# VH-VL binders against q869s5r1519to1633: the designs that were tried, part 44

Target 1, 115 residues: q869s5r1519to1633
Amino acid sequence: YILVAEDNDINIKVVVRQLEKLGYTAIVGINGLKALEIIGSFPICLILLDCQMPQMDGFTCSTILRQIEPTGQRIPIIAMTANDSKDRCFEVGMDDYLSKPVRVDRLQKTLSDWI
Below, E stands for the ipSAE of ESMFold2; O stands for the ipSAE of OpenDDE; V2 stands for 0.75 times the mean of E and O plus 0.25 times the DockQ between their complexes.

## First folded at step 17 (VH-VL; framework fv_recibokibart)

Design g8 (at its last look DockQ between E and O 0.91; V2 from the best seeds 0.82)
Fold by OpenDDE, look of step 17:
Structure g8 (fold): chain C 115 residues (1-115), chain A 120 residues (1-120), chain B 108 residues (1-108)
Amino acid sequence: as target 1 above (115 residues)
Amino acid sequence: QVQLVQSGAEVKKPGASVKVSCKASGYTFSEYYMHWAKQAPGQGLEWIGEINPRSGDTKYNQKFQGRVTMTRDTSISTAYMELSRLRSDDTAVYYCARESFEWLPYFDYWGQGTLVTVSS
Amino acid sequence: QIVLTQSPGTLSLSPGERATLSCRASQSVDSSYLHWYQQKPGQAPRLWIYGASSRATGIPDRFSGSGSGTDFTLTISRLEPEDFATYYCHQYGRYPFTFGQGTKLEIK
């Protein structure tokens, strides 16, 4: 299961289709808060995290996730960003990034690198 | 090669229903959303709705909601659009179109179109 | 819904001339979701420009797209005979997806 935190309906649709094509099942959280709720309910092996979301953005979500995760149970967090805020992504504990809009070949490589 | 082949032209009376088919080939049918568009004679394009062939989930333009039904048969890679309670302004060419998702979402392949004529 | 207004409705030009087609949105559209289609009589539309400024596969480099926000432009630097057709802008950023009413590029 891949957790997708994204608030844009079109982006969600596209990324979900990409993940399905690659053989994964997507669980969607429409903001950082929802993502935090989902992480305890499903066996998530990787998180695609939009940096900008309402209610709770990806930076805050990542920070919280790294604070509450059990020792030895680190889940890869991949930032989805439309701008060049890559440094900030790593500062809050994200492991990698994908430029938006996400390309399926880049997504495939990223999943291969981290799962 | 990707192909979308639609059913033939239809002539219907007002109040009747029409069901147009779109047979896909050259790709995995269930992986791509299928859309339908309307083009009245001499007019532009109008989005009708979409279907997820994998789940069967649909989303319709409210303009057509209540009269349009989109379905699919995955066993034969075919999408269907049914329009009921036909009226004269439903006369148009109807297109099926595949939604690309490898990067940006757009309509990368189109059917050849199906003319539906509604007249008394 | 987002209304796309294209201008002009008809553009009459000669081969070799420059064509500029405008598409104005009633509200802001992400450039990633603004596309252009070409359609010739009796044929289905064909993807021409995607993401506001990217040419689809096989599209000549005389075609270019630009713009952001609410204003988008399709430009043909030097018209060829095969370029005369109707061009539609399209937004895929918000449901319901909508098209402009089209600009018919006809030969003078």
Scores: ipSAE 0.895, ipTM 0.955, lowest interface PAE 0.5, mean pLDDT 96
Fold by ESMFold2, look of step 18:
Structure g8 (fold): chain C 115 residues (1-115), chain A 120 residues (1-120), chain B 108 residues (1-108)
Amino acid sequence: as target 1 above (115 residues)
Amino acid sequence: QVQLVQSGAEVKKPGASVKVSCKASGYTFSEYYMHWAKQAPGQGLEWIGEINPRSGDTKYNQKFQGRVTMTRDTSISTAYMELSRLRSDDTAVYYCARESFEWLPYFDYWGQGTLVTVSS
Amino acid sequence: QIVLTQSPGTLSLSPGERATLSCRASQSVDSSYLHWYQQKPGQAPRLWIYGASSRATGIPDRFSGSGSGTDFTLTISRLEPEDFATYYCHQYGRYPFTFGQGTKLEIK
């Protein structure tokens, strides 16, 4: 399962279709709080995490995840972001990034690097 | 290479139903959302709804909710739109259109259109 | 629902002139999801400009798109005979997806 944490319905629709074309199954969390709940309930191998979301943004979600994750288990977190927040993504424990709007060819390359 | 071919023109009475087909070729039908749009004579375009061919899930414009049903048959790469309880202002050309998803979602291919005429 | 209002409704110009078509949204639209379609009588619409400013494949460079937020523009720098058609803006940013009412570009 790949967790997609994103609040925008259109962005969700497009990235889920891209993941399905690439052969992956997506689970969607509409904010950072829901994303954390899903991580605790499902076998997630990678997270696509939007940086701006209501209630809990992606930076806060990544920070919490890195604090609560079991020692020796690290799930790759790939930021979905505008380039202007790139450095902060790595500060909060994200492993890589994709510029929005996400292109399927770049998504494929990034997933192959981390899975 | 990509082609969307729609069923022929229909003439219907008020209160009847019409079912328009859209046969796809030149691509993997189940990978792309299919949309339907209405264009009344001399007027602009109006979005009716969409269907995910893989799952069959639909989402409709509220203006058509309760009267429109979108379905598909993946074995023959065909999408359908049925509009019930027809009235005179349903007279229009109905288009199917494919949604791109490789980057930005837009309607990259359209069917030729199906004229539906509702008259006494 | 996001209402797209195009102006003018009809634009009458001669070949060689510059055309400016406006699309105003009732609320902000991400420019990545604002598109323009061209339609000629008896034909289906054709994708023309996508993401507010990118030309679709085969579209001449005399066509330019711009804008963000609520205000978007399609400009044709020097009209050719084949450019006379109706142009629709379209938003894919929020359901229900909506089109502008169209600008008919006709020969004066």
Scores: ipSAE 0.697, ipTM 0.874, lowest interface PAE 1.2, mean pLDDT 91
ESMFold2, look of step 17: ipSAE 0.687; ipTM 0.873
ESMFold2 (binder alone), look of step 17: mean pLDDT 93; pTM 0.945
ESMFold2 (binder alone), look of step 18: mean pLDDT 94; pTM 0.947
OpenDDE, look of step 18: ipSAE 0.882; ipTM 0.950

## First folded at step 18 (VH-VL; framework fv_recibokibart)

Design k1 (at its last look DockQ between E and O 0.90; V2 from the best seeds 0.83)
Fold by ESMFold2, look of step 18:
Structure k1 (fold): chain C 115 residues (1-115), chain A 120 residues (1-120), chain B 108 residues (1-108)
Amino acid sequence: as target 1 above (115 residues)
Amino acid sequence: QVQLVQSGAEVKKPGASVKVSCKASGYTFSEYYMHWAKQAPGQGLEWIGEINPRSGDTKYNQKFQGRVTMTRDTSISTAYMELSRLRSDDTAVYYCARESFEWLPYFDYWGQGTLVTVSS
Amino acid sequence: QIVLTQSPGTLSLSPGERATLSCRASQSVDSSYLHWYQQKPGQAPRLWIYGASYRATGIPDRFSGSGSGTDFTLTISRLEPEDFATYYCHQYGRYPFTFGQGTKLEIK
């Protein structure tokens, strides 16, 4: 399962279709809090994490995930960002980034690098 | 090559229903959302709704909610839009349109349009 | 819903002139989801400009799009006879998706 943490329903719709085209199954969390709940409930192999979300943003969510994850069970976290915040993404424990709006060819490349 | 071919023109009486078809070819039908739009004579375009051909899930413009039903048959790569309780202001050309998802969502291919005339 | 208001409703110009078509949204629209379609009589619409400023495949470079927030513009630098048509702006940022009422670009 790939977790998509994103609050915009148009972005969700497009990314889910892109993932399905590439042969992956998506689970959607509409904010950082929902994303954390899903990680506890489903076997997630990679997270696509929007940096800006209501209630809990992606930077906070990534920080918490890295604090609570079991040693040796690191899930790749790929930032989805409209900003040039690359250094901050890595500082909070994200592993890579994708510019929004996400292109399917870039998504495919990034997923192949981490899965 | 991507092609969307719609069913032919229809003349209906007020109170009847019409079902317009849109047959897709040249791509994997289930991968792309299909949309429908209305264009009354001499008027602009109005979005009616969308269907995910894989799941059959729909979302409609509230203006048409309760009168529109969108379906599909993936075995023949065909989408349908049915409009019920027709009235004279439903007279229009109805288009199907495919939604891209490779990057930005826009309507990249359109059917030729189906004229529905509602007259007494 | 987001209302897109296009101006002018009809623009009468001669070949060789510059055309400027306006699209104003009732609330802010992410420019990635603002698109333009061209339609000629008896034909389906065709994608022309997407993401506010990207030309669709095969669209001549005399067409350019710009804008952000609530104000978007389609410009044709030097009109050719084939450019006379109706142009619609369209937003895909929020349901329900909406079109402007169109600007008819007609030959004077």
Scores: ipSAE 0.718, ipTM 0.879, lowest interface PAE 1.1, mean pLDDT 91
Fold by OpenDDE, look of step 19:
Structure k1 (fold): chain C 115 residues (1-115), chain A 120 residues (1-120), chain B 108 residues (1-108)
Amino acid sequence: as target 1 above (115 residues)
Amino acid sequence: QVQLVQSGAEVKKPGASVKVSCKASGYTFSEYYMHWAKQAPGQGLEWIGEINPRSGDTKYNQKFQGRVTMTRDTSISTAYMELSRLRSDDTAVYYCARESFEWLPYFDYWGQGTLVTVSS
Amino acid sequence: QIVLTQSPGTLSLSPGERATLSCRASQSVDSSYLHWYQQKPGQAPRLWIYGASYRATGIPDRFSGSGSGTDFTLTISRLEPEDFATYYCHQYGRYPFTFGQGTKLEIK
């Protein structure tokens, strides 16, 4: 299962379809808070995390995730960003990034790198 | 090659229902959302709704006031659009269209259209 | 809903001339979700430009798209006889998805 944290309906639809095509099952959180709830309830092997979301953005979510994760149980966090704020992503503990709009071939490569 | 083949023209009375089919081939049917659009004679295009063939989930344009029902049969790669309580202004060519998702979402393939005529 | 207004409604030009088609949105649309379709009489629409500025497969380079926010443009640098058709802009950024009313490009 891959957790997708994204608030835009169109982006959610596209990424979920891309993941399904690649053989993965997506679980969607519409913000950072929901993402945190999901991570505790489902076996997640990778997180696609939009940097910009209402209520709780991806940067805050990533920070919290890294603080609460058990030792030795690190889940890859891939930033989804429309801008080139790569440095900030890594500063908050994200492992990699995908530029939005996400391309399926780039997504496939990223998944193969981290899963 | 990708093809969307729709059912033939329909003539209906007001108050009746029509069900248009769209058979897909040349790709994995369940992977792509299917959309439907309406084009009244001499008019532009109007989005009716979408269906996820994998789950069966739908989203409709509220302008159709719950008169539309979209379904699919994955075993034969066919999508259906049913429009009920037909009225004269439902007379139009109806198109099915596949939504791409490899990068940007758009309608990359279209059916040939189905003319539905509603007249008393 | 987002209303797309195209102008002009009809554009009469001759082969070899430059065509400029406008699409105005009632609210901002992400360029990634603004598309153009071409339609000829008796045929289904065909994807022409996607993401405001990308030509679909097989579309000649005399076609170009531009714009952002609420104003988008489709340009044909030098019209060919086969280019005369109706062009629709389309937004896929917000439900319900909507189309412009179309610009009919006809031969003068």
Scores: ipSAE 0.903, ipTM 0.958, lowest interface PAE 0.5, mean pLDDT 96
ESMFold2 (binder alone), look of step 18: mean pLDDT 94; pTM 0.948
OpenDDE, look of step 18: ipSAE 0.902; ipTM 0.958
ESMFold2, look of step 19: ipSAE 0.700; ipTM 0.876
ESMFold2 (binder alone), look of step 19: mean pLDDT 94; pTM 0.946

Design k2 (at its last look DockQ between E and O 0.89; V2 from the best seeds 0.77)
Fold by OpenDDE, look of step 18:
Structure k2 (fold): chain C 115 residues (1-115), chain A 120 residues (1-120), chain B 108 residues (1-108)
Amino acid sequence: as target 1 above (115 residues)
Amino acid sequence: QVQLVQSGAEVKKPGASVKVSCKASGYTFSEYYMHWAKQAPGQGLEWIGEINPKSGDTKYNQKFQGRVTMTRDTSISTAYMELSRLRSDDTAVYYCARESFEWLPYFDYWGQGTLVTVSS
Amino acid sequence: QIVLTQSPGTLSLSPGERATLSCRASQSVDSSYLHWYQQKPGQAPRLWIYGASSRATGIPDRFSGSGSGTDFTLTISRLEPEDFATYYCHQYGRYPFTFGQGTKLEIK
């Protein structure tokens, strides 16, 4: 299972379809708060996290996830970003990033690198 | 080669229903969303709705909500659009179109269109 | 819904001339989700430009797309006889997906 945190319907649709094509099942959270709820309910092996979301953005979500994460159980967090805020992503504990709009070939490589 | 082949022209009376089919070939049917568009004579294109062939989930333009039903039969790679309570302004060519998914979402393949004529 | 307004409605030009087609959106559209389609009489639309500025497979380099926000443009540097058709802009950025009313490029 891949957790997709994204608030935009079109972006969700595209990424979910790409994940399905690659053989994964997506669980969608429409913001950082929902993502935090989902992480405890499903066996998530990787998180695709939009940096900009309402109520709770990806940076805050990542920070919280790293704080509550059990010892030895680190889940890869991949930032989805439309800009070049790479440094901030890593500062809050994200492992990698994907430029939006996400390309399936880039997504495939990222999943291969981290799963 | 990807192909979308639609059913033939229809002539209907007001108040009747029409069901147009779109048979897909040359690709995995369940992996691509199918869309439908309306084009009235001499007019532009209007998006009707979409269906996820894998799940059967649909989303419709509110303009057609309550009158349109999109379905699919994965066993024969065929999508269907049914429009009920037909009226004269439903007269149009209806297209099915496949949505790309590798990067940007757009309609990369289209059916040849189905003319539906509604007249008394 | 996002309304796409194309101008002009009809453009009459001769082969060899430059064509400029405009598409204006009622609200901002991500350029990644702004596309152009070409349609000839009796045929289905065909993808022409995607993501505002990328040519679809097989589309000649005399075609180019540009723009962002609410203003988008399709340009044909030197018209060929086969280029005369109707062109539609399309937004896939927000439901419901919408099309412009089209610009008919006809031979003068």
Scores: ipSAE 0.823, ipTM 0.931, lowest interface PAE 0.7, mean pLDDT 96
Fold by ESMFold2, look of step 18:
Structure k2 (fold): chain C 115 residues (1-115), chain A 120 residues (1-120), chain B 108 residues (1-108)
Amino acid sequence: as target 1 above (115 residues)
Amino acid sequence: QVQLVQSGAEVKKPGASVKVSCKASGYTFSEYYMHWAKQAPGQGLEWIGEINPKSGDTKYNQKFQGRVTMTRDTSISTAYMELSRLRSDDTAVYYCARESFEWLPYFDYWGQGTLVTVSS
Amino acid sequence: QIVLTQSPGTLSLSPGERATLSCRASQSVDSSYLHWYQQKPGQAPRLWIYGASSRATGIPDRFSGSGSGTDFTLTISRLEPEDFATYYCHQYGRYPFTFGQGTKLEIK
């Protein structure tokens, strides 16, 4: 499962379709809190995490995920961001980033690098 | 080369149904959502709904809920839109359109349109 | 539902003139999901501008799009005879997806 943490219905539709074209199964969390619940309930191998979400943003979500994760079980976290704040993404434990709007060829490359 | 070819014009009486087809070629049919739009004579475009050809899942504009049914047959790469209980204000050209998703979602290819005339 | 209001409804100009077509949304629309289509009589619409400002393949550089939020503009710097058509703005930001009512650009 690839977890997609994203609050916008249309963004979800597009990235889920891109993942399906690439042969992956997505599970969606509509905010950071739901993403945390999904990680506790499902076997997630990679997280696509929108930085800009209401309630709990992606930076806060990533920080919590890195605190909670079992030792030796680091799940790749790929930021989805409209701004190029890569230093902050890495500071909070994200492993890579994708510029929004996400292109399927860039998504494929990034996923191949991490899974 | 992507192509969407729609069925021919139809003349129907009030109360009847019409089923318009949209045959796709030049791409993997099941990977792209198909949309339908209405254009009454001399008027603008109105979105009717969408279908995911892989799953068959649909979403309709509330204005058409209860009268529209979208289906597809993946074995012949064809999408269908059926409109029931036709009335005179259903007279329009109906278009199918493919949704891009490789980057931005827009309608990148359109069928030629199907004129449906509802007359007594 | 997001209503797109285009103005003017009809724009009568001559070749060589500059055209400005407006599209106003009833709610903010992410510019990535705001598109323009051209339609000539008896033809299907054709993607013209996507993401508010990017020209579709083969669209000449006399066409430019701009805007964000609720206000979007399509500009044609010097009209050619083939540019006379109806132009629709379209939003893909929220269901139901909606079109403006169109601006008919016609020869004066």
Scores: ipSAE 0.629, ipTM 0.852, lowest interface PAE 1.5, mean pLDDT 91
ESMFold2 (binder alone), look of step 18: mean pLDDT 94; pTM 0.946

Design k3 (at its last look DockQ between E and O 0.88; V2 from the best seeds 0.79)
Fold by ESMFold2, look of step 18:
Structure k3 (fold): chain C 115 residues (1-115), chain A 120 residues (1-120), chain B 108 residues (1-108)
Amino acid sequence: as target 1 above (115 residues)
Amino acid sequence: QVQLVQSGAEVKKPGASVKVSCKASGYTFSEYYMHWAKQAPGQGLEWIGEINPRSGDTKYNQKFQGRVTMTRDTSISTAYMELSRLRSDDTAVYYCARESFEWLPYFDVWGQGTLVTVSS
Amino acid sequence: QIVLTQSPGTLSLSPGERATLSCRASQSVDSSYLHWYQQKPGQAPRLWIYGASSRATGIPDRFSGSGSGTDFTLTISRLEPEDFATYYCHQYGRYPFTFGQGTKLEIK
């Protein structure tokens, strides 16, 4: 399962379709709080995490995940963000990033690097 | 070559129903949302709704909710739009359009249109 | 819903002239989800400009799109005979998806 943490209905629709095209199964969390719930309930192998979400944003979600994750159970976190947020993403423990709007060919490459 | 071919023109009476088909070719039908739009004579375009061909899930413009039903048959790569309780202002050309998903969502391929005429 | 208002409704110009078509949204639209379609009589619409400013495949560089927020523009720097058509802006940013009413670009 790939967790897609994103609050925008259109972005969700597009990225889920991109993942399905690439042969992955997506599960969606509409904010950082929901993403954390899903991680505890489903076998997630990678997280696509939007940096800007209501309730709990992606930076906070990533910080919490890195604090609570079991030793040796590091799930790759890929930021979905604007270009000017790169340093912030890595500071909170994200592993890579994708510029929004996400392109399927860039998504494929990034997933192959981390899965 | 990606192509959408729609069923032929229809003439209907008020109160009847019409079902327009849209046959896809040249791509994997289930991967792309299909949309339908209305264009009344001499008028602009109006979005009617969408269907996910994989799941069959639909979302309709509220203006058409209750009168429109979108379906598909994946075995023949065909989407359908049925409009019921026809009235004279339903006279229009109806288009199917495929939504891209590789990057930005836009309508990248359109059917040729189906004229539906509703007259007494 | 987001209302797209195009102006002018009809634009009468001669080949060789510059055309400027406006699309104004009732609410802010992410420019990535604002698109322009061209339509000629008896034909289906065709994608022309996507993401506010990107030309679709095969679209001549005399066409340019710009804008953000609520104000978007399609410009044709030097009209050719084949450019006379109706142009629609379209937003894919929020349900229900909506089109402008169109600007008919016609030969003076």
Scores: ipSAE 0.636, ipTM 0.863, lowest interface PAE 1.5, mean pLDDT 91
Fold by OpenDDE, look of step 18:
Parts: sequence; structure tokens; C-alpha cells
Structure k3 (fold): chain C 115 residues (1-115), chain A 120 residues (1-120), chain B 108 residues (1-108)
Amino acid sequence: as target 1 above (115 residues)
Amino acid sequence: QVQLVQSGAEVKKPGASVKVSCKASGYTFSEYYMHWAKQAPGQGLEWIGEINPRSGDTKYNQKFQGRVTMTRDTSISTAYMELSRLRSDDTAVYYCARESFEWLPYFDVWGQGTLVTVSS
Amino acid sequence: QIVLTQSPGTLSLSPGERATLSCRASQSVDSSYLHWYQQKPGQAPRLWIYGASSRATGIPDRFSGSGSGTDFTLTISRLEPEDFATYYCHQYGRYPFTFGQGTKLEIK
């Protein structure tokens, strides 16, 4: 299972389609807070995290996730960003990034690198 | 080799229903969203709705809500659009269209269209 | 819904001339989700430009797309006889997906 945190319907649709094609099942959270709820309910092996979301953005979500995760159970967090905010992504504990709109070949490589 | 073949022209009376089929070939049917569009004579295109052939989930243009039903039969790679309570302004060519996958979402393959004529 | 308004409604030009087609959105559209389709009489639409500025496979380089926000343009640098058709802009950025009313490019 891959957690997709994204608030935009079209972006969600695109990423979910791509994940399904690659053989993964997506669980969608429409913001950082929902993502935090989902992470405790499903066996998530990787998180695709939009940096900008209402209520709770990806940066805050990543920070909280790194604070509450059990020792030795680090889940890869991949930032989804439309901007070049790479440095900030890594500062809050994200492991990698994907440029939006996400390309399936880039997504496939990223999944291969981290799962 | 990828193509969508739609059912033939239909002539219906007001109040009746019509069900148009769209058979896909040359690709994995369940992996691509299927969309439907309406084009009235001499007019532009109007999006009707979409279906995920994998799950069967649909999303419709509110303009057609309550009158349109999209379904699919994965065993024969065929999508269906049913429009009920037909009226004269439903007269149009209806297209099925496949949504692209790899990057940006757009309609990369279209059916040849199905003319539906509604007249008393 | 996002309304796409194309202008002009009809454009009459001769082969060899430059064509400029406009598409204006009622609200901002991500350029990644703004596309153009070409349609000839009796045929289905065909993808022409995607992501505002990318030519679809097989589309000649005399075609180009540009724009962002609410203003988008399709340009044909030098018209060929086969280019005369109706062109529709399309937004896939927000439900419901919508099309412009089309610009008919006809031969003068």
C-alpha cells in the first residue's frame, strides 16, 4: 500500500492511475492530517506527500511523521512538488521528491529506489 | 492498433432510452479511464462523464446527472453509456474517448462516434 | 465550471498565412491540463496540442501552443491545405471537464 497525500482531485486521479499500473494500491488522504490518520490504519510502505495542502501541508505532516514513527520503522516519504523546494523537503525528513505533474517513468524509478 | 469502435446510429422517441457501446482493442481495457462526450449538430464538444473500467466508479457532468449511466464489461473490453428520458436536444453524436496514462491526462484515442437522433 | 471562450469563431485564411487562435478561461487553468484538439467534418476529434505547448505525436512543427493562467494560444506559422479544420481547446484541470466552443479555420 502506498499513501498518497494530495488535495487536488485531478492530481489524485493521475497518481492513483499510475500506481495501479505499476501494481500498487493507493490509499488517499486529502491533507496532512488525514494522512496521519491513515498511516496508523494501513500497512503503508511508502508515502507520496504533496507539499502544499489545506489544513496541514506536507512539510508539517512529514515533521510529525518523523517524530511519531517507531524506532527502526522508517517509511520513505517522497515529496510531490511543483516548485524547486528540495532543500526544505529534506529538512523536514522527506527522503526524495517527484516533480509535478508526476510522470509514470519517474514514479516507477522512485518506487524502485525506495521500496 | 489501439482503437475504439462504437455501436451504430440510433433513432429514438422522446422519453425513451438509448445505450451506446464502445469496444476497445489493442490495449489493456481496465487500465484506462473511458470518457464520453456529446456533440450536437454543428456545435462543440461537451463532457458527459467518465468511468474507471477497473473499479466501475463513475463521475458525471452534473448536467446529465440522473439521466446518464456508464457501465463496462471487462470480459469484452466494452464500455456503455445509457441516456434515459431522451429529449430533442439529446440529438447529437456521442463519442467515447480513452484517457492517456503516462503523464498528462488527455483524450488520446476516440471512437468514431454514434449518432443519436431523438424525434417524435 | 470553467468556461473556455475561443476567438475568433471563424478564421478565414489562405494557405501560407499565419493563424493565431485564442482560448480564454473564466478562471486560471494549470497549463499541464490545457489541451487542443483538431476536428474535421465527419471525423472524431484528434489530440493536437497537450499541456498548452506540447505537440502530439505526428503533429507538424508549424503548430505551436503557448499561454498560461487564463490565456492560451494555438499558432500555425504557415498554413497548409490540410490544416483547415475546427480547433477546440480543452481543460482537464477541474471537473467538469470543458471544451471551448471551437474556432473554425476555413479557407478564404
Scores: ipSAE 0.872, ipTM 0.947, lowest interface PAE 0.6, mean pLDDT 96
ESMFold2 (binder alone), look of step 18: mean pLDDT 93; pTM 0.945

